# VH-VL binders against p14714r889to1111: the designs that were tried, part 1

No score or structure here was measured in a lab: all are predicted.

Target 1, 223 residues: p14714r889to1111
Amino acid sequence: YLRHEVKDPEKAISFLQDLLHSSGLSEDQKRLLRTSVLCREQLAKVISDSDIEGIEEGYVELDCSEFGLQESLEAVVKQVMELSIERKVQISCDYPQEVSSMRLYGDNLRLQQILSETLLSSIRFTPALRGLCVSFKVIARIEAIGKRMKRVELEFRIIHPAPGLPEDLVREMFQPLRKGTSREGLGLHITQKLVKLMERGTLRYLRESEMSAFVILTEFPLI
Unless a header shows other numbers, all headers, positions and changes below count from the first letter of the chain; antibody chains aren't numbered by Kabat.
F, E and O are the ipSAE of ESMFold2-Fast, ESMFold2 and OpenDDE, as the mean of both directions, binder to target and target to binder. V2 is 0.75 times the mean of E and O plus 0.25 times the DockQ between their complexes.
[cut] stands for letters that were removed.

## First folded at step 5 (VH-VL)

Design a29
Fold by OpenDDE, look of step 8:
Structure a29 (fold): chain C 223 residues (1-223), chain A 118 residues (1-118), chain B 112 residues (1-112)
Amino acid sequence: as target 1 above (223 residues)
Amino acid sequence: QVQLVQSGAEVKKPGASVKVSCKASGYTFTSYGINWVRQAPGQGLEWMGWISAYSGNTNYAQKVQGRVTMTADTSTSTAYMDLRSLRSDDTAVYYCARGDYEYGMDVWGQGTTVTVSS
Amino acid sequence: DIVMTQTPLSLSVTPGQPASISCKSSQSLLHSEGKTYLYWYLQKPGQPPQLLIYEVSNRFSGVPDRFSGSGSGTDFTLKISRVEAEDVGIYYCMQSIQYPYTFGQGTKVEIK
């Protein structure tokens, strides 16, 4: 029911975005529009997920296409800005210069979903009173496989100050789903499952005395 | 230093209740859970249950379900295990242990001896 | 409930000699994400249990390298390459893949 009800408005938004694209926008406006398009597409994809069990069991196909990593990261950051402002938690982004020109082949919308969920969780469990920041760091390692083939290993580190995620949420993230899994835990669990669907995808959560971190590793063909 | 310190030994009559405390120190209490494990004299380890210090969510072993209540006081960083309707086979050393998603139970209390005798 | 079965239940070892303890689970402890939730604990005489190995083969902090864990699925092994006097106690395997957490019967290790 919800999928059907959201379909028409989503199409309308898409149509309007197309019209705006053709209306003579400034470069800044074009950038905002691109970000909005990526967010819309991500929304549509999440809504189309009919079976959480399918994700749990790994029976989800990735929709791969060419995408720009910078645009993807911008879409991720924009998704968490409202919460960041509300909780007075600053986001510190640290990307290598190469990210601005990096074109990859993969499922960008799933990547956005993974990064936005982990970043949101990090912000959510950062103490607002301390005025501390969440660090969003990207590390890229390019490997040449042949004369024309390059791949990039991406490491996403989302670092937030202690106390970090509660144990029960971390368990829900990495252990089988159980009765009574929290909403937050379910989101994290799905995120972990999605990462595993990605090529050489791994998700770790590190907890230290002062800081905690999500560490996401994955690999993409570099175009 | 991470440490769990439990309350002293208890001697109870059948039908009575016992409440064992476990005070945590050296770490953020709400970031971890607390497991309770007991060991009857000369016997193995038996998991009793788990509590989240953050959410207060609990999971109890079926064997003690209905007779046990686990609580966590974040203000004092203390976990409690209340066992009611005591019987002779509840005689055991009771341990609290810090729960961790990776390590399982990585820090243990010193144990609390509970003796149930008429 | 997952049943954990240890063998042997008792072991007497000459100092310096190796020891091996088996633990079998009634169902796989392997999670779909690749983690196996099998743990080894040592309870020395008069002390609470202490963590030795987590997730099958990882030594916990401070655990000597003479301890090693291996296995997969339902079959696990704890090995001590050279048993020392301080290794005396009862060893337990435990699973935490589902509630309730369950322990093996314990293996008593003594020095000859």
Scores: ipSAE 0.387, ipTM 0.771, lowest interface PAE 1.3, mean pLDDT 92
Fold by ESMFold2, look of step 6:
Structure a29 (fold): chain C 223 residues (1-223), chain A 118 residues (1-118), chain B 112 residues (1-112)
Amino acid sequence: as target 1 above (223 residues)
Amino acid sequence: QVQLVQSGAEVKKPGASVKVSCKASGYTFTSYGINWVRQAPGQGLEWMGWISAYSGNTNYAQKVQGRVTMTADTSTSTAYMDLRSLRSDDTAVYYCARGDYEYGMDVWGQGTTVTVSS
Amino acid sequence: DIVMTQTPLSLSVTPGQPASISCKSSQSLLHSEGKTYLYWYLQKPGQPPQLLIYEVSNRFSGVPDRFSGSGSGTDFTLKISRVEAEDVGIYYCMQSIQYPYTFGQGTKVEIK
């Protein structure tokens, strides 16, 4: 049914792929769309065995394993690099070696999807002007539980020039899905739901006079 | 200076239509929505709907659904509200207001008086 | 639709005295993200509405400290600690948690 099309990731991907093959797009527009299609394909594969409704309701299981934070952050930056070059927007990474060298237990694929989507959106809505940057910061607070267990609270900040995301995309990210939800809004909405599945996960979007930012908090067992 | 400037007052007969313009300046037009709010004489504020200047998506209040069309022209940074099949109870001042996720309706136009009389 | 109910609908205040306006919503205005979508506007005579308070308690730019907002869930209050002549007008609360956005009926504030 057409009113359910927005919630089906395969139909969303098919729509984006059809748009990519349209003769009405410039080569630069096609490159931007290809990057979005690749990110959506990653989301579709993760969701293919589960209904989007399961993610919306908050009961989908995470696939946890041990992973290195540095590997995840490097993969994310590589995933967004083509768009960064095309839009002439630099990515400024600010996370010290002791933070990035951490080994964590959690869902690495979902973390990468969350960070890639927020980075891509930040780059997309940064004006193509000389010297403009998207800032990617990671802040860690280590919490010891008893004598033997440690957990780390990670704060990811993805900061970009004002005004940032258009207002309706910010609203679509946080409000219940509706028939009028854009494809970009759907991706952001799924991302905020994925953050809620993470341990103590929160996502906020700040839209201020000089800058806008995604602020993502989550917690992992520290290996 | 962030500013919304609306078109001038209109006098209409029942059954006609009216199109009010709202020209934005001093900010990035596509980053904000435009709300339309009306106020009948001596009455409170009534939200009519909004339009995204980015996507063109709209949401209309039920009372005006089917009679209203909101559009936005990004090349001129101008939003429009077209209200059809006017009734005498559509007599009001019509405001456009910039929509912001943080601040709500933070910048308002000066208002356009629409009088519907037979 | 979410009904916004203001009390009182009219208020006469001696200059320098406090004033308080209540706004009740028919549903909670708190979203699961932690944001409460409640706003206060002032419409001075012959002027468009202007934003006073956003997200329950935050003063918009240029709004004096004598204005304060409070409340949660469905019950909200706007207070003016010391009413001045420039505060005359009609005060509206508004919600934007869901469509359609709705306003309270307005509270007319006058000086005796």
Scores: ipSAE 0.294, ipTM 0.686, lowest interface PAE 4.6, mean pLDDT 84

## First folded at step 10 (VH-VL)

Design g3
Fold by ESMFold2, look of step 10:
Structure g3 (fold): chain C 223 residues (1-223), chain A 118 residues (1-118), chain B 112 residues (1-112)
Amino acid sequence: as target 1 above (223 residues)
Amino acid sequence: QVQLVQSGAEVKKPGASVKVSCKASGYTFTSYGINWVRQAPGQGLEWMGWISAYSGNTNYAQKVQGRVTMTADTSTSTAYMDLRSLRSDDTAVYYCARGDYYYGMDVWGQGTTVTVSS
Amino acid sequence: DIVMTQTPLSLSVTPGQPASISCKSSQSLLHSDGNTYLYWYLQKPGQPPQLLIYEVSNRFSGVPDRFSGSGSGTDFTLKISRVEAEDVGIYYCMQGTHWPYTFGQGTKVEIK
C-alpha cells in the first residue's frame, strides 16, 4: 500500500511539472505550482514513512546525494509558509552566505523533513501576536580531515518564544509510541528517530525563561 | 512569578473523598504537566500521578490506581486531585508540582494537609 | 517500580565541612533518549521540596555551586563541598526515567 501511494504522488508531481512547462501561467500561479511540486516530493517521503515499525527500529535507509544547503533551507521555509501566514508568525532566518552556500553530501529530503516538522511545531506553539517570530539559525563548524576532505557539523536552532511546546508533546517526542499518542506527538517522534539516522544526529528541546528551542546537530561531508 | 497555590487543610472520615485544588499562575498552564506527591507524617515523598494540562492524559501510581482522579481546568488554570474511599493511611500532606520533561518537578505548591481519622 | 536507596539516612556535619549522600537505583536510569533522569530535592523544615539537581549533575537555577551531583551505572552521589546552616533539611533523590516516578527514603542533614 505504501509503494502504491508513493507511485501515485510521483505521477502527480510529473504531471504538475509538465503543466509548468506547457502552460501560460502568471508568476503567482507558477510560484504556487512550484510550491505544490515541492510539497508533493515531501508527501512521497512521508507516505514511505508510514511504517512506524521500520522507523522505530532504524530500518529506514538514507538516500544520499550531493545537494546545496541554500536550496534545502529555502524549501523548508516554503513548506511552512502557509502556517506562518495563517498564524501571523514571522520566520526570521539567520544563516550567513558562507554557510548557506555550502554543498553537502547527504539525504536532502530527510533533512528537509526534519527541519520542516520542527519549524511547523515551533510556529504552532507561538502565540499569534504582533512582534513574535520564530528564529531559524544555522551554525557551521568545519573539520578538515585532510587538504580535500572536509566535514561540517551543522547546528540548526529553531527558536521561539517561551514556553513553547507543551511538556507532554516533548515527552511523546522521546518516548516509545503508545495508543494515546497525539498527532503532533507522532510527528515529533518520527522526527527525532529520523535525526538519529543522520550522521552524529542529535535532537534536543531546550526551554529557557524567555525562549524555547529545537537544537539539531548533524554532520555532512562538505563538497 | 510562577506559583502554585493549593486549597486548605481538610479533615475527613474513612470512606469519604477529598478533592484538592492547585491554582497555577505566572506561566502558560497548558505548557506543563502537574504532578501530585504526598508525604505521610514523618515519612518520605510518594509520587501519586501526573496529568497533562494540554491533553488531559494521566498516569497514576499503582498504589492509588482506581481511587484517584486527576483533572485540569484550563479556563481557570487549576488542577484537581480527587481521592476516594479514604483510609487512615491516606493521612498526609498532598503537594502539586509543575512538571517539565527535563527539569522535573521544578515548582511546588505549599501543600494541603489531609487528615483521615476513624 | 524502581527502588531508590539512599545512604546514609541521617548525617550530622560540622559547619564548613563536606557532606556526601549516596543514591542507588534498582535498575539503570538511562532513558531511551540518551539522558539519565536522576534528581535531587531538598526539603527544608516546614517547606515543600525544592529542586537542586536535574539530569544527575545539572544545578537548577539559583542553586549554589557548593552542590554537585555525579554518578555512574546505578550509583549516584550528591556532594556539598561546605555545609552551611541553610542546607539543613531532608535530601531526596528521585528517578524520572520510568513511570511511576520514585523517591529515595530521604537523608536528614543536620549541623553539629
Scores: ipSAE 0.499, ipTM 0.775, lowest interface PAE 2.6, mean pLDDT 85
Fold by OpenDDE, look of step 11:
Structure g3 (fold): chain C 223 residues (1-223), chain A 118 residues (1-118), chain B 112 residues (1-112)
Amino acid sequence: as target 1 above (223 residues)
Amino acid sequence: QVQLVQSGAEVKKPGASVKVSCKASGYTFTSYGINWVRQAPGQGLEWMGWISAYSGNTNYAQKVQGRVTMTADTSTSTAYMDLRSLRSDDTAVYYCARGDYYYGMDVWGQGTTVTVSS
Amino acid sequence: DIVMTQTPLSLSVTPGQPASISCKSSQSLLHSDGNTYLYWYLQKPGQPPQLLIYEVSNRFSGVPDRFSGSGSGTDFTLKISRVEAEDVGIYYCMQGTHWPYTFGQGTKVEIK
């Protein structure tokens, strides 16, 4: 029911974005529009996931294309800005320009989904204390494969202050889905499954005395 | 400092019920779970169950399934274990322990002695 | 349920000498998240249990370095390099990988 109800508004947003694109936009406006398009496409993909069981079982295929990492990261950060402001939690992005300027081949929308969910969860469960910050770090390791092809291993590290996620959510993230799985837990579980679909994809959650962190590893062809 | 303080000793008749409390302090109560572990006199440790302080979800040991109810009051940061239809073999020291996904049971209460005697 | 088997069940040690306790699980304790949730607890006389080792080999805060844990899969070991008088008590291994959590029988450590 929800999928059908959301489909028409989504198409309308898409149409309007196309119209705006054809209009005289400044460079800044074009950038904002591009970010909005990426968010809309991500939304459409999530809505199209009619079978959560398919994701759980790993039968979902990735839709790979060329994409710019900078645009992806911008879309991720913009998705959590409202919550960041509401919770008074600052986001500190820490990645070099060389990393952000990379062009990769992969499923960008799934990457956005993974990063936005983990970042959102980190913000959500950060104490509302003055001066607390969620750190979003990206580390890249380039590997040369053959004469003409390069691959990059990306590590996404989302660090947030202790105590981190509730124990129950951490459990739900890594255990099979049950009838009693929370909404938040379901999101994290799906995220974990999506990461596993990616090439050499791994997701870990670390809990230490003073900080907690999502650590996501994945590999992409570098274009 | 993180502490769990349990209620005092209980003496009950067979067939009665007992409710033990566990007051948590020094940490965010909803970020962790609470485990209940009991120890009969001269015996080893027996895990009874777990409750999430966040969601209220529970998992009970089969041995006590149907007779135990674990609850968590977030407003008072207190966990409760209610054990019904008491038997003589329920005589034990009952411990609450803070649950952590990685650290296991890292903080323990002082224990509550429950004696079931006719 | 996962059965945890400790050996020996009792151990008498001269102060300054090493001690070793084995814990075996009836099935692998490797979790799908890549971690192994095996714990060691010490219960001193008249006290509640206290955490010594978490996730096989990590010493909990305040635990002396004479304690060490090792193992993988189904076989685990707790070692005390030099036993002290304060180490007297009952040691328990516990698995936290699968519901329900289960303890070993306990190993009583005494000083000669």
Scores: ipSAE 0.489, ipTM 0.799, lowest interface PAE 1.1, mean pLDDT 93

## First folded at step 13 (VH-VL)

Design p2
Fold by ESMFold2, look of step 14:
Structure p2 (fold): chain C 223 residues (1-223), chain A 118 residues (1-118), chain B 112 residues (1-112)
Amino acid sequence: as target 1 above (223 residues)
Amino acid sequence: QVQLVQSGAEVKKPGASVKVSCKASGYTFTSYGIHWVRQAPGQGLEWMGWISPYSGNTNYAQKVQGRVTMTADTSTSTAYMDLRSLRSDDTAVYYCARGDYYYGMDVWGQGTTVTVSS
Amino acid sequence: DIVMTQTPLSLSVTPGQPASISCKSSQSLLHSDGNTYLYWYLQKPGQPPQLLIYEVSNRFSGVPDRFSGSGSGTDFTLKISRVEAEDVGIYYCMQGTHWPYTFGQGTKVEIK
């Protein structure tokens, strides 16, 4: 009975949330459980994204709520850790405590989806050599609108060794979907479209002599 | 040092086929595309097509669609352009060029002269 | 297919004087990603083409700063501030915004 309930993503989320609320857990145990809940919520949302046409045409509505940035960033890193270990590629994180401690209003799961896909792609196309890193950097600029309303512009940089993505995948990310688009290209294209749905959202992919990078800009109300 | 080295000149009769090779060195072959561009004697440049060595995807100019096949062998870092049913107006120098999404065709081969005559 | 039209088709220049080449496209070269993929190539006598300018106005590595590109939408210009003997050849504009890629017909630059 419990096995059946836990295997359903929505029921698993509810079960884990009840455990978080009712159990006498340590702070580390709460963090791990909370991260697990966020990962399963992302899986449920990915299942609902089978309607690629809606995302391509930009009519998917964001599901906004209050969330903590630190927990979101930790969930993203955890979601890609298996590939990072398999490919022997380290992830170097650079986000100050004053940035990671922010609480925001927005679509947490779509943000995680965007960051996870770009981070996975960066790891995938980093050579499997010891000592190579993918850098994950977050920069914030706070703007006050009146005395009670604050907004923050977030810049996410996912940096990996040159040359980065194959040319064909860069084309597929930014060009309209067509028959024969690769699975990797489809994922990147969906990500690009999701970024455009975010407030002031932009996605750029930079190629430089020694590195390539995803640069993602978006804006959130700050709680 | 990035370099593209093409196969030697060829003389063909109408109706025959030609296969030009383009050997890449000094860079990661699968990270860039390969374009083919030809130039008839005394004429301008004519884009023929593109291939991704990563995926095998191609895009061909309409004028040569159905007569051209572009392939890439990642084990030898070599791209090929096979042009069939040759006509006298296919007489040209055929170039391969490395393709980047932003820079375009940034490195070119030395060219391969193909002459089609009876 | 996008038609690229260059003017003039031939240009004789006194050494040290400026030169200007126009390139017009049959439709906008603005890509949905916000960039404009307009290129300039030089083919010197007996050589393969070489890249001079990418994305309208950016000089490729090793290209002298006497070359500059400008324009937007459908109208583009390559300028050479002081033509030198090594600049002799045929200049082509090319668009890479839309498949298939297409070249202008070329502009032959000669020294008087």
Scores: ipSAE 0.558, ipTM 0.797, lowest interface PAE 1.9, mean pLDDT 85
Fold by OpenDDE, look of step 14:
Structure p2 (fold): chain C 223 residues (1-223), chain A 118 residues (1-118), chain B 112 residues (1-112)
Amino acid sequence: as target 1 above (223 residues)
Amino acid sequence: QVQLVQSGAEVKKPGASVKVSCKASGYTFTSYGIHWVRQAPGQGLEWMGWISPYSGNTNYAQKVQGRVTMTADTSTSTAYMDLRSLRSDDTAVYYCARGDYYYGMDVWGQGTTVTVSS
Amino acid sequence: DIVMTQTPLSLSVTPGQPASISCKSSQSLLHSDGNTYLYWYLQKPGQPPQLLIYEVSNRFSGVPDRFSGSGSGTDFTLKISRVEAEDVGIYYCMQGTHWPYTFGQGTKVEIK
């Protein structure tokens, strides 16, 4: 029912975005529009997920296409800005310069989903103290495979102040789903499963005395 | 300073119930779990159960399943362990401990002696 | 339940000499998240247990460097390079990988 009800508004948003695209936008406006399109597409994909169990069991296929990493990261950050402002938690982005020109082949929408969920969780469980910051770092390691083929290993590190996630959420992230799994835990668990579907995808959660961190590793063909 | 302070010693008759409290301070109460561990006189450590003050989720040892209820009051940062249908073999020092998936049980209460005697 | 077996159950050590305690689990303690949740605790006389080692080999804050942990899978070891009088007590290994958490029997360490 919900899927059907959301479909029409989603299509309308899409249509409006197309109209805006053809309305003579400035470069900045075009950028915002692109980001909004990516968010919409991500929303549509999540809504279309009919089998959470399938995701949990690893039967979901990735939809791969060419995408710009910078655009993806922008979409991720925009998704958590409202919470960031509300909680007065700053986000510090640390990307290498090559990210701005990096074109990858993979499932961008799933990547956005993974990064937005982990970043959101990090902000959510950061103490509401002045001056605290969540760090969003991207490390890229490019490997040349032959003369014309390149791959990039990406490490996403989302660092947030201690104490970090509640213990049971961390447990729920890595343990099998059960009836009592929390909403937040379910989201994190699905995120973990999605990461595993990605090429050489791994998700770790580190907890130290002063900081905690999500560490996501994955590899993409570089175009 | 992170600290767990438990309630005082209890003397109970068989069949009675006991409720031990564990007040936490010096950290974010909801960010960590609370474990309960008991130790019979001259014996080793026995894990009883775990609670997440954040979600209220619990996990109990099978040995005490059905007789134990763990609760947490976030407003007072206090965890409670209620053990019912007490038996003589429930005589032990009961500990609460702060739980972290990384560090395990890194901070312990001072212990509460519960004596069950007729 | 995972059974944790410690050896020896009692150890008398001359001050300054090394000590070694073994802990074996009935099943692998490698968690799906890639970590091994094996812990070592020391319970000094009349006190609650205190954490010494977490995740097999990491010393907890304030723990002297004479304590070290090692192992993998099902076999773990706690070593004390030079036993001191303050090290007297009962040492417990504990697994936190699987529910329910389980402790070893404990190893009593005494000074000769």
Scores: ipSAE 0.649, ipTM 0.850, lowest interface PAE 0.8, mean pLDDT 93

Design p5
Fold by OpenDDE, look of step 13:
Structure p5 (fold): chain C 223 residues (1-223), chain A 118 residues (1-118), chain B 112 residues (1-112)
Amino acid sequence: as target 1 above (223 residues)
Amino acid sequence: QVQLVQSGAEVKKPGASVKVSCKASGYTFTSYGINWVRQAPGQGLEWMGWISPYSGNTNYAQKVQGRVTMTADTSTSTAYMDLRSLRSDDTAVYYCARGDYYRGMDVWGQGTTVTVSS
Amino acid sequence: DIVMTQTPLSLSVTPGQPASISCKSSQSLLHSDGNTYLYWYLQKPGQPPQLLIYEVSNRFSGVPDRFSGSGSGTDFTLKISRVEAEDVGIYYCMQGTHWPYTFGQGTKVEIK
């Protein structure tokens, strides 16, 4: 029922985005439009996920294409801005231009989903104190495979102030789904499963005295 | 300083109930779980159960399932363990302990002695 | 339930000498997340248990470096390089990988 109900509005948004694209837009407006398109596509993909069990068991196939990492990261940050503002938690993005300018081959929408969920969770469980910041760091290691092929290992580190996630959510993230799993836990669990579908994908959560962090590792062909 | 302070010693008759409290301080109560562990006189440690103050989710040991209820009051940062239908073999020191997913039970209360005797 | 078996159950050690305690689990303690949730606790006389080692080999805050943990799968070991008088008590291994959590029988360490 929900899938059908959201389909029409989604199509309308898509249509409007196409119209805007055909209109005279400034460069900044074009950028915003691209970001909105990525968000819409991510939404559509999530809605199309009818088999959570399939995700849990790792039967979901990735839809890979060429994408720009900068646009992806922008889409992720924009998805969490409302919550960031509401909770008065700043987001500090820390990645060099060389990382953001990369063109990769992979499932960008799933990457956005993973990063947005972990970033949202980090903001949600950061104390609403002035001056607190969630750090979004990206580290890249380029590996040459032969003379013409390159791959990049990416580390996404989302760092947030202590105390971090509730212990129960961390548990739900890494344990099999059960009856009674929380909404937050389900989201984190699915995120963890999605990461595992990615090439050399790993997700860790660190809890220290002063800070906690999501650490996501994955590898992409570099275009 | 992270601390768990438990309620005082209890003496009960068989068939009665006991409720032990565990007040937490020095940390965010909802960020960690609470475990309950008991130790009969001269015996080893026995895990009784776990509660998440955040969600209220619980997991009990089979041995005490049906007789135990764990609760958490976030407003007072206090966890409670209610054990019903007490038997003589329930005589033990009962501990609450802070639970972390990685570090296990890293902070313990001082223990509460519960004696069940006719 | 996972059965945790400690050996020996009692140990008398001369101060300054090393000690070793074994803990075996009836099932692998490797979690699907890639970690192994094996813990070591010390209960000193008249005190509550205290955490020594978490996740097989990590020393908890304030724990002296003479304590070390090792192992994998189903076999684990706690070592004390040089036993001191303050190390007297009962040592317990515990698995936190599977519900319910389960403890070993405990190993009583005394000074000769």
Scores: ipSAE 0.890, ipTM 0.947, lowest interface PAE 0.4, mean pLDDT 94
Fold by ESMFold2, look of step 15:
Structure p5 (fold): chain C 223 residues (1-223), chain A 118 residues (1-118), chain B 112 residues (1-112)
Amino acid sequence: as target 1 above (223 residues)
Amino acid sequence: QVQLVQSGAEVKKPGASVKVSCKASGYTFTSYGINWVRQAPGQGLEWMGWISPYSGNTNYAQKVQGRVTMTADTSTSTAYMDLRSLRSDDTAVYYCARGDYYRGMDVWGQGTTVTVSS
Amino acid sequence: DIVMTQTPLSLSVTPGQPASISCKSSQSLLHSDGNTYLYWYLQKPGQPPQLLIYEVSNRFSGVPDRFSGSGSGTDFTLKISRVEAEDVGIYYCMQGTHWPYTFGQGTKVEIK
């Protein structure tokens, strides 16, 4: 029952965060809601960990359905909102309405999981200085496969100030799991494995002199 | 300017220990690993091990496993390499080097000469 | 441990002439992330090593374009198109794909 109850934690996070911003709540009520948001975040992490064996071996099957890209991207941004506020790091979104208005066929939950983890990591490793931001870009390339159906290659770029992730975490993201892997490294490793399960999925982490970035490619049928 | 500055030369007897320091400046210490590399007189380079200042994780070359301890003090941005039970074949110049996942050992310390003789 | 074998071990070059150094690994250096972690270092007399080339063919910042790296799998080459006096020293290849990291024996380059 646990998995069913928390199957879509990103939407639950969005609701709770919206409620925290509403007028009419006492400070005590706001503290209780913030605690609930934090508990939800820990529960989402536990669910991800329970899938580790299947993800590492590549046995996890994607749960595909129709979904709107706009809703998915908004859910991802809202899910990371509390950390963004705490660290005073702005999120700059750069995707045109034509891209965000697409309806796709794919595993919406896993896509959100991938984007949330990379966005959280980018915020976590951005210094808490005024004017710094994490850039979230989506680029689309449409491919005509046949007259009945089109496909789109999506490129997600999550760009943050240098130096970005510590070397150890970059290593843990791409190396086989071992008993000494950190919690942050485990989350990133799971993410790169999930991207590999996506159609034409690739994940790269770039470290440049002024910026670092996650670059994620995947492909979906367009509806 | 990114810089690694090591402690001075040491002369030791067989069986003793040596602790070499490596102070980092000009960059975020926890964002890069620290490698230790040694070079015996007239010989090539030999990797000894690596430490993450972020996590404290280490990996040591088999030849020195059990005799070496690498540590990092994030409050002083200083890495240390402690080599115990010294032998004559540990006589070498010991280097620390900053580790980047892609660029490798891109910044090196000046080296610390350790001489082991009776 | 992965053995890195350099040839030649010594090179005497007339100024302005090319030089080429071979490095062979006992195993493929292709990492599961798709990259090949093969590096070239130069140790000038009395100095610590300095990075020249990373990931087979990328020049490190400030390295002159007369240096180029190439290769794949187990076979790698460093080329200097025109050797200058400042290029003298010992050149090492190194693999960083697997721990322990290992170096070649070194190639001493001298001006004749």
Scores: ipSAE 0.488, ipTM 0.771, lowest interface PAE 2.6, mean pLDDT 84

